Miniprotein binders against Probable 3-mercaptopyruvate sulfurtransferase (tum1). Designs and how they scored, part 3

Target 1, 298 residues: Probable 3-mercaptopyruvate sulfurtransferase (tum1), of Schizosaccharomyces pombe (q9usj1)
Amino acid sequence: MFSVGKKISFILPIKGVLQKLKDNAQKTVLLDATWYLPTDTKNGKKEYLESRLPGAQYFDIDEAKDHKNPLPHMLPPADEFASYVGKLGIDRNTNVIIYDRKGFFSSPRVFWTFKVFGHEHVFLFPNAFNAWKTEGLELETGEPRTPKPVVYEGAKLNKDLVASFDDIVKVIESPDAAGVHIVDARAHERFLGNVPESRPGLASGHIPTSINIPFTETTAAGITAPKPEEDLEKVFSSHGLTDKSVPIITSCGSGVTASVLFAALKECGFKDVRVYDESWSGYGKRANEDSSLLATGP

## First folded at step 7 (miniprotein)

Design l18i (from p1 with L18I)
Fold by ESMFold2-Fast, scan of step 7:
Structure l18i (fold): chain B 298 residues (1-298), chain A 81 residues (1-81)
Amino acid sequence: as target 1 above (298 residues)
Amino acid sequence: DLTEVEKYIIMAYWLFEIAREYLEEGKYDRALQLVNLALKYAHRAHELSKKYGHTDLAEEAKRMIEEIEKLRQEIEDAMQS
């Protein structure tokens, strides 16, 4: 009868995806957001061109970016976001369902990007290829279709979802007064500063005061799907994140796996979660020049 | 909850729409691939609805088969020109 304050999940099982495809009131667009680390030999666009969920369009985080910023896949300006997604057939009323071939790795980054620009009807489909095959459904192969472009109106950056370097500095300089937790999604050895960063010119270590929760602690079956809400709550509470009203800023190498933590935290009902867009790719360069920005060890 | 029959009906409609868009773009090989998959799902929906005695869904699936077959003919005709 009553919701008792619970939210509707933005993470869809295959039955939820099929229900959206049935929806005659609003158009649905499936997005393949497959992306691989620079050290990987695989290419998401090439794999998309070979096969996809039927009708899926490709969203490239390295194309839909701020081309004036040298850091990897930084958020684009609002008008460039609108232009990019409009070419994919997406307007502001479109149901956008995002998946990636790893299951739950790069799709949360694109989900966060849509939320940042004010898109309401956006969802994640984890473990998509395995779920599709398990239901006996076939993939589409060969040349993808080119949708009729549409105008995306009203794209506006929501600053409540994005953290800047200045936001990080405010937390570090007044940690007790700030009342904000910084959560680092990188592997523990990278957080400690025990291994070098793969990108050149970056310091080894972490943002002072930050808590390390490798994003893999929030996923199941490797990185195929998010853990159930009850297990996510145990993960977050084990790291001292028990008050869901306390603001959290997530960070990682370049904002991709920080977005996995964003999705997991939102699924658990955390009210105020921002992603540090430049993450260690920008911060680590600054920390190399200013030791007050750098912490190492546990 | 969605049934197996409803799953195949939804997929047949989804693929039918995509196949028509490929036809409009002149991508006939892609249109043919997807219309054939739409037909496969529509036939499966029809067979399952008959097996489980869902008369309304069986009639819907039968109408879908007729419309998808019509689109396949349009794609084949376009490939000839």
Scores: ipSAE 0.782, ipTM 0.919, lowest interface PAE 0.9, mean pLDDT 91

Design l18m (from p1 with L18M)
Fold by ESMFold2-Fast, scan of step 7:
Parts: structure tokens; C-alpha cells; sequence
Structure l18m (fold): chain B 298 residues (1-298), chain A 81 residues (1-81)
């Protein structure tokens, strides 16, 4: 109990990862959550099959999704989440440590997904491959292990972590009364509506009232790691996010980089942060049909 | 605090358990690769713990080497059947 009264970070340096691997009483599973934008030529599953942190299982956000929803990688039903992670050897008490090959890009999406379904022992390992190699540790190559399936009990969607379209509408219809900040993680030119969306049928612009904080303002060494907490505090305060009790909804293209902002905000102690799961992939289509939903420019 | 010696001990244990699981799955080539890496880390831990006078860690690493060598023999035996 030597850490009683101190903030415990869910973002682990390599020493923290190794301490979790050491714990024989608490099972640890490493997850490779590498995912690339549709325009990228790389494939996360293919790269995982070539090499990984030793013992890592692959978590595919395009497989662990609501298969009845046409939008990309929407949250699965709780029972399908439980089934998916159970096949990866993860039960309710497992320490889950998530990394991705970019460093800090898609792993926060999987972290948020675990938190949404009530998993408490879940952590992020940014800059994982560089940190691993710097310590002189080898990657695993060849055919990955097939874990023994386990039963994941008690998966339940926590509505306090997920924003719906209706939640967004309540904010934009009465912004002063709602007392919620909507934060858009997309690149500034996408937010302004100056560049076309890569997905067809989407409007160019942003959700009315939203604040633009490109997720890259919260990362260091490109996108390999989050900025230190003191620098994140400066980023958020420079955008007017000074009261950590005010609810925040993060949004982006499809919920991936919105989850980077989720992790950064939680690391800074913001108490109420939800991710808009549909993000622009759903909202942008609605905005084509209703101009009151669309803002452009600054 | 995690030392260089503890890092290699932790990794040797982690890889030892993985090698056993690959053996149970009949993935002998993978099991052999991981048990060899586990052995490499256990030897490194033993060398460093002796060099720096960490007697308890040296004994732990030595016991670990013996257990990893036993698993390696089980993997080699399975590959012959």
C-alpha cells in the first residue's frame, strides 16, 4: 500500500509492464491493438502475425464490433465483447495491457472499449516496440499462441463512457444549459471543412459548438506516446478546458483518435469523459441531410 | 524498483510459461524458440546477479535455468515422437 493517496496511472512505462508480467497471482494478457486508417497500405493483423511482444494476442477493432451496424468498428453488444475477449484468454480479473505499433494511436480505442464494459485492470503501454528493443528484449516471431478460452463474466455497458447522437443533439440545441464540451480530435483542416472526407457521403465540417484539439497536440515524438501530464494540462487549459468536473464528449472520424483524447483527459484527472462512438462516420451523414447539424470554418 | 537482473528473471519466467503452452498445443518449433530465449535470459540474469553480488537472485536464476532445461528436453522429446 505504499501508493495510498497517490494518483495511479493507467499508462505504464516498461518497468510497470514488467511488474505486471511478474505477478503470478494476477494473470496478465498483452494485446496488440495495431490498426491503420483505410488509406494506409499497412495491415495490423498481418504485422501481428509476423512479430509481436512475447505472448501478445491480437485485438481487431474491426472484428470486435457490432456486426449489425454498417458504421466502422462500433462497440459490440456486451455478450459479443465477452465472447471475443474470452477467446483471447481474458476474464474479469485479468490484467490487460494494450499496445500498438504506432505507439499511441489505436491502443486507446481498445482501452476505452474495455473500460466501457466494466473492466478495471486495463492499462496502456505507449511506444511499446521502441521501449522493448531499448531494454534489449526480443520480439516473438512466427505462429502466435492459441490461448485457452475462458469465460468473461459481468460485461455490462457503462453509459457514462459512451455518447450517442442524441447526447450530441442535446448539447448543440442548448449549449449553455448542457454544460458539456464537445472536443473534436480530427486535424484542423478537416474540422474547418476545408478538405473532403475520405469516406463517401459525409459532410465537410464539424459539430456546432465543438472545440478542435487535434489528437496530435496531446502526443509526443509524433504519435508514439502521450505528452507528460504537465504538458497535457497546458494543452487542455489553452483550449479553455480548465474545470475538470465539466463533462467532455470526444469525437473524431470513427472513434479511434477520440479515444486518444479520452486517455489524455483521464490521465489529467477529468472526471466525466465520454467518447462519441459514431463520431463523424455517423454524424457527417446526418449533417448532409440537416444543415443545422453542420458548422464550417473556425 | 526493477533492476537489469529482475528484468531478465521476469522475461525468463514469462517465456517459460509460453513455451509450455506452445508445447501443450503441439507447436514444437514455437515452443523450442521460446524456451531457448527463456534460457538465454535466465543465463543473463545468472551472470549479472553473480557479477553484482545478488546471491538470492543468482540462486533463483540457477533454479530457473534447471527448470527451463527440463522443459527444453520435454519439447525435444515430443519432437521425436
Amino acid sequence: as target 1 above (298 residues)
Amino acid sequence: DLTEVEKYIIMAYWLFEMAREYLEEGKYDRALQLVNLALKYAHRAHELSKKYGHTDLAEEAKRMIEEIEKLRQEIEDAMQS
Scores: ipSAE 0.754, ipTM 0.909, lowest interface PAE 1.0, mean pLDDT 91

Design l34f (from p1 with L34F)
Fold by ESMFold2-Fast, scan of step 7:
Structure l34f (fold): chain B 298 residues (1-298), chain A 81 residues (1-81)
Amino acid sequence: as target 1 above (298 residues)
Amino acid sequence: DLTEVEKYIIMAYWLFELAREYLEEGKYDRALQFVNLALKYAHRAHELSKKYGHTDLAEEAKRMIEEIEKLRQEIEDAMQS
């Protein structure tokens, strides 16, 4: 039987966003997922309270987390995810469109989180503020709306999207047999081990066998948008990632920019991509205590 | 494809629903801000649809203006009670 395979992009231009806002059969919720590194003076929640896309709710990756885990932004339990997003007016049939003020930095982390819990209708709106302004549309200022809470049913963690420390260990202990690529989204000098980590207690270096593709190689106009698919294909192929059926695990400092790589790889049709949730924030501590876990240099 | 007219119709609809939700929350100043912005976009859609001869979109925009004006009156009435 002849099948016509067409890729449906989850990355929306403003025209796609507007089309979903019009949908009267399907509720849409806009999420501002703006997050900054702890060393940055800016604060995402404070900026959200000053201005937002009209109707946008705020998704805080430092609030929607596993409160029993000391590591930053770890995925919450499924029931806590459901409770958190339900308070934002999101049920399992909601069209969720996620943006961030940098353009394409922290929004992919929230996108990945929704995919992990089985949410089907979730999309990314890169370069959102510039695109909105270019269309002559006004931002919302003042007190944000408090939506009526809804029940989010059927949240279940999809283990096919999340890598654990044990998954990493299987790759590094048997790299020839594993058939998995580990891709590190951190800046090259951090990967090499030439600069100290900003978080205390972490080793400097990388996971053995891992390939370094700084997330900034996958973004355009700084970090405001992902590169077009054709340019992403060139980035990934230049690093030897040509077989889209080979499993990939993305990693970074704490899972935020690993999710930028997740989105870019999925946009290029890579079939099996997992994010290593704890990333270097967990692995780097282990590597500081066990040198067999640590590689340095090229 | 999405036209300038359709863009403003979509925004008028989106902001109208947000205004209604603010009204339901008792946030009358916010509701008024959103209903006024919805009205601005609905009027822009109506003017552009007349300019380009899109009679169905002009009629839709006119109906939207009427509904938005009704909501604005409800907000103003609530503020005065």
Scores: ipSAE 0.723, ipTM 0.898, lowest interface PAE 1.1, mean pLDDT 90

Design l37f (from p1 with L37F)
Fold by ESMFold2-Fast, scan of step 7:
Structure l37f (fold): chain B 298 residues (1-298), chain A 81 residues (1-81)
Amino acid sequence: as target 1 above (298 residues)
Amino acid sequence: DLTEVEKYIIMAYWLFELAREYLEEGKYDRALQLVNFALKYAHRAHELSKKYGHTDLAEEAKRMIEEIEKLRQEIEDAMQS
């Protein structure tokens, strides 16, 4: 392909979406992954039922979860993931294009989830509704389709993409030896411990050794799209992330905005990025009971 | 503009296929909605391809209009039964 050729990206502009529909519409599924914080008055499923990109299915991160775990939207077991997406008409060979109504907020979480279970052909369509409207294209309204269920074969959890509490503990017990950066996507005041967490029972502060890159530093036009790669590289290098071979674990409140950082880091060519699935919703409870797990301030 | 023509051709084909899926599922109102969008896009592709002198694309868009109109008739017939 040429040394000055185009980058192949998993983040698609509208022309990229249209190209995939041209190449194989019958094997392409659009997913609406719209999700809002519990304090928001908006509801993603309600909005999906009112309007969507044509033919889109809805992926609910609060339904496709580990129902045995009390923490919000933890990854489901592989067989439950396979069953859930199979009902959406998705098999191993399906091109999955994920969007959300905010633009680039919750869709990266679903993108990461598909990657975790080994799905190859999965893509993000940021700023989808604005792009669709700008091209003069219509949204579908009314009752959505119920696709014929398919069998999703070979779902397997890739542990190279998921960090556990034990992985975090290994880093903080021997930070110089671990050679891993923990990156916290929460707002700076939450990271510092200057404001209380909205969820009850959580400590205020951050994981020892972690660096803070609020996910909003990686997005443009609010949270509607990721920044261009050139600007993302400036963001990451300004925080000391210059060596793309150094492993990174992203964390946030519950794994949603940590997945925004995951997507941004992968777009910049960082080779080893894991998301801490529990994030502060799990770690913060432990830190409230054990102060040795908690850091505050800069 | 070829890029604009290609956009409408892609949309017309895709929504034509989606309308057929909705018809098969018995969701006639959604099938009718999508087939009308497909027809709108096929007409725009035909108009733009004529305007810019792309005779092959104009002929393709005209054939698409005919096929989409047949599907719309099938949907309307199904709604009446």
Scores: ipSAE 0.758, ipTM 0.917, lowest interface PAE 1.0, mean pLDDT 91

Design l37i (from p1 with L37I)
Fold by ESMFold2-Fast, scan of step 7:
Structure l37i (fold): chain B 298 residues (1-298), chain A 81 residues (1-81)
Amino acid sequence: as target 1 above (298 residues)
Amino acid sequence: DLTEVEKYIIMAYWLFELAREYLEEGKYDRALQLVNIALKYAHRAHELSKKYGHTDLAEEAKRMIEEIEKLRQEIEDAMQS
């Protein structure tokens, strides 16, 4: 898991990114995973088409999804994931380095997605554009390259990284026996049920037993980078998450910021972390129909 | 530890390969943009490696300049064909 007294981080500073780009034995692909909330006027794909880290391909969480599921950006079937990333030039042995223009907002979602399908060599590059500029390196502009498609073999969904609605129900029906913490990444007022959800048809509140850790408590300079590991330890400890062997399920609105918590928890050495893919976009509809699924207030 | 010299060598190689891919795709203006940036980085690596007495890196950077200039000529020739 780690070398004596150390662990190898999947979160790379720019020097780590450059080391991967140098690696002649292992192909590297940079992924721009920029995504904005539906209320934002910005568009990640449009921005990618204007400029990017040199050689970066675009990963669209709203395209690489289960097209049979009406919920936003649900995980695709394994074969569709394989086809999507193969078209980006990614095979099982590729070093995949993911960034986003906000810094550390949507890139963890794509990182988690690769981990879910068994990809070993996947990394995050937070605060990428600022770090690149600070090193005096130029961005690529204009029409992006079209990579030669490759075959991605052996994509298989790892259930140890994904929580379903049924997994949530097992926890809330027997919380003492389940021994699992559900952690909600949404803003505190949304968690309390004090403000309406922006998506129609969703209840206001949270999953019973869940702990609220807004994802912004785990990021620095807004959402441009994760906090250092020492500060993340303090955040999790302040919320009672001191035992790293206790399983955790992260949740949010639609799985994006729950993946920020996933990355932060894994960086701190938490052993068993799953993301609830539906998050409130699915659970909130169920809770609107069944009040036993809904909690409000602290 | 990565040095400033190694940073520019890495980036020159990365952009060189990307420029070749753009050339193969027929995207000549993109290939030209990246090969010119690669050349700037290779020259900077050469200058810094000479300044700091890294003779092996200076020789590597010199070889890179020659390879990148050759690719730039291929791109310019393709643009004229």
Scores: ipSAE 0.801, ipTM 0.927, lowest interface PAE 0.8, mean pLDDT 91

Design l37r (from p1 with L37R)
Fold by ESMFold2-Fast, scan of step 7:
Structure l37r (fold): chain B 298 residues (1-298), chain A 81 residues (1-81)
Amino acid sequence: as target 1 above (298 residues)
Amino acid sequence: DLTEVEKYIIMAYWLFELAREYLEEGKYDRALQLVNRALKYAHRAHELSKKYGHTDLAEEAKRMIEEIEKLRQEIEDAMQS
């Protein structure tokens, strides 16, 4: 008896990563997607240049963005995404394995970005550096490899994975009819409106009707890895998310930790999950001008 | 299931490919560092496969050692030119 027909996880342990590196039929590219909040003293690009998983390329969410949008790391146009990843040596058939140095913080954002543009073979490697060290493997140091550019064809934005401000408004104007849950990944005190936002010009509070599941409720050992599936099921069910066919929109400060929730929900088999790309960085400015967009407290 | 021997074979191959790419880019010091690490993994795979009697894996590791040594010679030649 085999597990034929069982859904295979896109979240890989080190053994799964090594199996992909062995694959001669499809090229594999490792992506270091390490990113830190602007208030952090650490810099992801600087750390990547010092050390990386062997062969890893760096994916910068602050470069692979819509340069016409003033909000942080908004999704780029499809042609700019294609150009960016093509320069990293990635084409439509490439196995893309994404990690970050915090473990499971910014890598889900890049995972979601690849899914949005229709990439099929994309995977997450949580707790990557600790897993690599535990297996007795060495990191690469010194000057990184410069990949030969390739053409990424057929990138197309899948609107079924991205929520806009208009999608949010539709939910809050008709909550009983919408049948959509908005889930906010921010810390509980930020959700309640009890603390000021670090970014200037943003209202304190949350999107009306939204429920708060801080992304840290879905991670283990701090933020180094997602919780096991059975524990994620308990987290989501404790918040009333039991029907996996009900549409969910995740939101956070700027779309990074909303993507952690996206990955956790997809791992649990939720079928319809969208990320609100601008999240509070855009919505909070609107809510500052229009109080009907703002809720505070529980 | 992935064995300890297969792990080292995979790493030897992965680093061998990266060393080849660094050589093509003219980054000889980096190519040399990676090819030497590839050799260490290939030798470890050969030692373990012989110890545990995995004849096919031992032959694969031996072929890998030969290919990696050939690449190292190409890198050293390029560095002296």
Scores: ipSAE 0.647, ipTM 0.877, lowest interface PAE 1.5, mean pLDDT 90

Design l37y (from p1 with L37Y)
Fold by ESMFold2-Fast, scan of step 7:
Structure l37y (fold): chain B 298 residues (1-298), chain A 81 residues (1-81)
Amino acid sequence: as target 1 above (298 residues)
Amino acid sequence: DLTEVEKYIIMAYWLFELAREYLEEGKYDRALQLVNYALKYAHRAHELSKKYGHTDLAEEAKRMIEEIEKLRQEIEDAMQS
């Protein structure tokens, strides 16, 4: 069997999920990472409590956060991440498979979070509910399990996956020397500054030098699944992202859809991709005080 | 099809283990829900493995059905007490 040409993807079809559920060498935990924008009437935790893929635990990005930071769902300290996932029955050797009810919207944020803390065996299951139903499989309903807590050892923040405000400033102050692309996942009208931000105190516009690739350009059937790798290659090349060795920082409103771009870029083999954790929720406040941080228009 | 048989075997084992875990937590309604799904999948695996002549898988599915039925009885007994 010719295995050299086989790319091991972290994005699993249902057959791949089933193979992990069968794995006797490592336990598997399914995570429901459903999250909705504050303007949405739906609530991910409430929906999880009603139904889920069988055995799934819930990962709440608004609970697993830095409680000392006022910005939404900022990465928690390593010890708090370890404590949170340990309560879900996850140790360092666990196969973690993450899904969300929209298909491919908030699950990449949790995937990125696990990668940031050094978790090796973490995977995404896009379009999960539709795929499950299409295979004739039943959902679990009613009160979920309360697993026995386990100890998660060795969690440490990998700075190579996270961009700070200081990293952004270095790019915009010396764009020719920085050799980094900033990619903004927000809708084009938000990027242009043509519509007001929903959160008060944020400037309208974008980070200077940034390239706009709305995350929906990387998804198929709405936002239920990522595009196939071949189509993602075309999306990124059409925006000038042709050299996979050039570092990329993804950004959005609060780090959720920036993580969709993170997953899509990694699937295409981009070697150095960081997510700007605070994204526009933090940067936009700074830009309101300092016009040198703000760009508008195309 | 071998792929369909394997799907149902995997799901029957996964749900069987989850039903046991729910039983241990005292969440009997959930344990009953999942053990009934496990039984459904084990029967489907047995039916398909017989249809396609996979004798070893048919025997495995039959043993699974027996173990799942035993767990279902344990759940029902626990619900009465």
Scores: ipSAE 0.819, ipTM 0.935, lowest interface PAE 0.8, mean pLDDT 91

Design m11f (from p1 with M11F)
Fold by ESMFold2-Fast, scan of step 7:
Structure m11f (fold): chain B 298 residues (1-298), chain A 81 residues (1-81)
Amino acid sequence: as target 1 above (298 residues)
Amino acid sequence: DLTEVEKYIIFAYWLFELAREYLEEGKYDRALQLVNLALKYAHRAHELSKKYGHTDLAEEAKRMIEEIEKLRQEIEDAMQS
């Protein structure tokens, strides 16, 4: 019927969100995943408690984490993930639609987290507050609802979506044999090692062999939305990422903006994309102990 | 594509479902706020569907108003207990 067939997108415009609410209201949960860097005066949970998309639950990446790991917002164990989302009214069959107040900044991290634990029906709603306001729809204010807890069964970490430090080492020790691209989402000057890292104890530079695609090259109207698929294709091809079957590992400061690249790459049909969860927050400390892990400059 | 009328019907339905959940949680003031908002959008959908001659959507919006008014009565009754 159509020359290229149907494309399935997990990135929803407001019409797509409304369609999900129409088709499966009783099985749909909206998640506010707003997160800010510790240096920002804003706080995502405080903003959520003031206003939200109606019915939205709050997902805190600094609460839903591995509490035994000192690094910021590392993935929780599968049982802790299941317990956390079950309290939000989410089971395996729930349509989960994730947004954040910046538009397209921290919501991809939560999207990736759901994918890691095997959740199938999970979607992103970029530029959510502006889109909601533009359509004349009101936000909810005051005390949020407390959903009836449900059991989330079958949560299991999918290693095909998560890269470890050992996976990175395999690539840099044998780059030609590995056949994997490491893509760094940080600002170019941070990648080059020309500016100090804001977090203490981290080396300045990048993972050897890595390609720098600042996540802001993949977003539009600042960081409120991803670029359209056609423009994302041009961004990735301009950096040499033309073969969608070649595995990619995304990295950044702490895994948040690496997840923006994850979402953009998946939207373009890249088949094998993993996020390096610890990113520079962990790798940069290791690079201080072992200079073979560190590259600087172009 | 979703029309303005369909948008308001969907949003009214969503708010109606949320009002019921707040009622079940015993959060009556919140349930009342959401059910009144649902009524606002259901009435707007009814007005626009009549204005543009969408008879099926006008009937759907009218039935929705009746269901939301019934829920509002349930909330008011619960508040008196």
Scores: ipSAE 0.581, ipTM 0.856, lowest interface PAE 1.7, mean pLDDT 90

Design m11i (from p1 with M11I)
Fold by ESMFold2-Fast, scan of step 7:
Structure m11i (fold): chain B 298 residues (1-298), chain A 81 residues (1-81)
Amino acid sequence: as target 1 above (298 residues)
Amino acid sequence: DLTEVEKYIIIAYWLFELAREYLEEGKYDRALQLVNLALKYAHRAHELSKKYGHTDLAEEAKRMIEEIEKLRQEIEDAMQS
């Protein structure tokens, strides 16, 4: 049968969110994944407790983490992920729609986390608050709802979506043979090593061979929404990312904005994209002790 | 393609479900806030559907108003006990 070339997108405009609510409101959970850098005076959980999209639960990347790992927001073990999201009323069949108050900053990290544990029905709602208000819809305020806990069955880490330090080392030691692009989402001056890192004990610079695509090159109106697919394709091709079958590993400071690149690349049809979970928070400590791991400048 | 009328019907239904859940959790002030907002949007859907001659949507919105008003009464009764 002839099929229209309709792209199935996991990035939803407000009409897409409303369609999910129309189709199955009882099996749809909205997640507020607002997170701010440690140097910011704002706090995502505090803002969530003041207001939210109606019915939204809060997903805290600093609570849903590996508590045995000193690095920020490292992926939790599968059983701890299952326990955390089950308390939010999310089971394997739930439609999970994730937003954040900056628009398109921390929500892709939570999207990636759900994909890592095998969740199929997970979506992003960029520019959510502005879109909601533009449609004349009001936010919920006051004490949030406490969902009935459910059991999340079958959470399993998909290793095809996560890169380790050892994966990075293999690329660095044999870049031409590896056939993998490492893409660094940090600001250009941080990539070059011209600005000191805010976290103590980290080297200034980047992973050797890595390409710098600041995540802000993939967003529009600041960081409120991803660029349209056509513009994203131009961004990626301008950096030499033209073959969508070539594996890509995204990296940033701690895995948050690397997930913005993950979402943008997947939206453009790149087939093999992994996030380096540790990112510079782990790698930068190693590079401070081993200069062979560190590159600076262009 | 979703219309303005359908938007308000969808949101009124979502808020109605949330108000019921807040009522079941004993969060009466929150239940009352959400049920009042649901009622507001159900009325908007009813008014717009009548204005544009969408008879089926007008009837759906009217039924929603009746159910939301019933839930609001349940919330108010619970608050008085």
Scores: ipSAE 0.678, ipTM 0.891, lowest interface PAE 1.2, mean pLDDT 90

Design m11l (from p1 with M11L)
Fold by ESMFold2-Fast, scan of step 7:
Structure m11l (fold): chain B 298 residues (1-298), chain A 81 residues (1-81)
Amino acid sequence: as target 1 above (298 residues)
Amino acid sequence: DLTEVEKYIILAYWLFELAREYLEEGKYDRALQLVNLALKYAHRAHELSKKYGHTDLAEEAKRMIEEIEKLRQEIEDAMQS
């Protein structure tokens, strides 16, 4: 791959991963961020314990969370993030390369989390297992390594990457003045309100003013990889997202696939993208009690 | 761009470093698995570099093999105590 004269992408092909592993100036840690929906019978931690890319540590979005918040995998406090990643051998200068076994499903959530806490050297490796095996490379099996803990200094939550319920309300109350696009990553029938939500107590529908770009419109070969940048540009422009300076807030069911959109938008050069952390898991409960928060249909 | 020979040298080095970390943590079975994989890739790099006349890479791979074999002996010695 030719990278001279081009901006370096945070989305790495296998050759990019190998270049980072070669780099002696920066320690590299591979993270397996495999996570499955509650309805799936598979378990990411169990799969990690059976096999992994050599040396990979496991990052669990349901452990690295705000334990005081009942909503699924909400961002942890900065000090708890620092403690969690420090136990994985990660400090501020570490190259962090994140993958998941689906290819490009839960790894963007962990990528966004690192960016939220100010980590500079963080990358995504889509379609990792297939890419590794296609090159004839072997996986590590058996008991994983327990790294020596390190201190992660200076973790601070960057509010420019996270949207709150109050941020959403400001857009809804004054959409023309807000100048923000809310993008919903859920499947179209869920967005329309035509199917019930699997989580109890949630309204069916969407945030008023939001536009629907199912995250699967931004992925290729199912959900194993993001589409090439040229195709992502076409997806976003077809939905009216042509001005890369206009702020965007992504949302989904619980923040996982909203982070897929975050990564795709950032890859295309959108300058101001925030993820609505609670997404429909929180907003949908509020909308059940207050119909002014709920839209249905197109 | 990365050649097949360079790919195997990078992987041999990466796995060699991982094997050393596993050894230091007392995880001898994992250290042995990784050092054997490192050795396999170092031999592959040496074979390909010799076959295609990449003399500098062949010398680098030969040095890697010697260092990896030394680490494998350290791991085996630690396992036998």
Scores: ipSAE 0.523, ipTM 0.839, lowest interface PAE 1.9, mean pLDDT 89

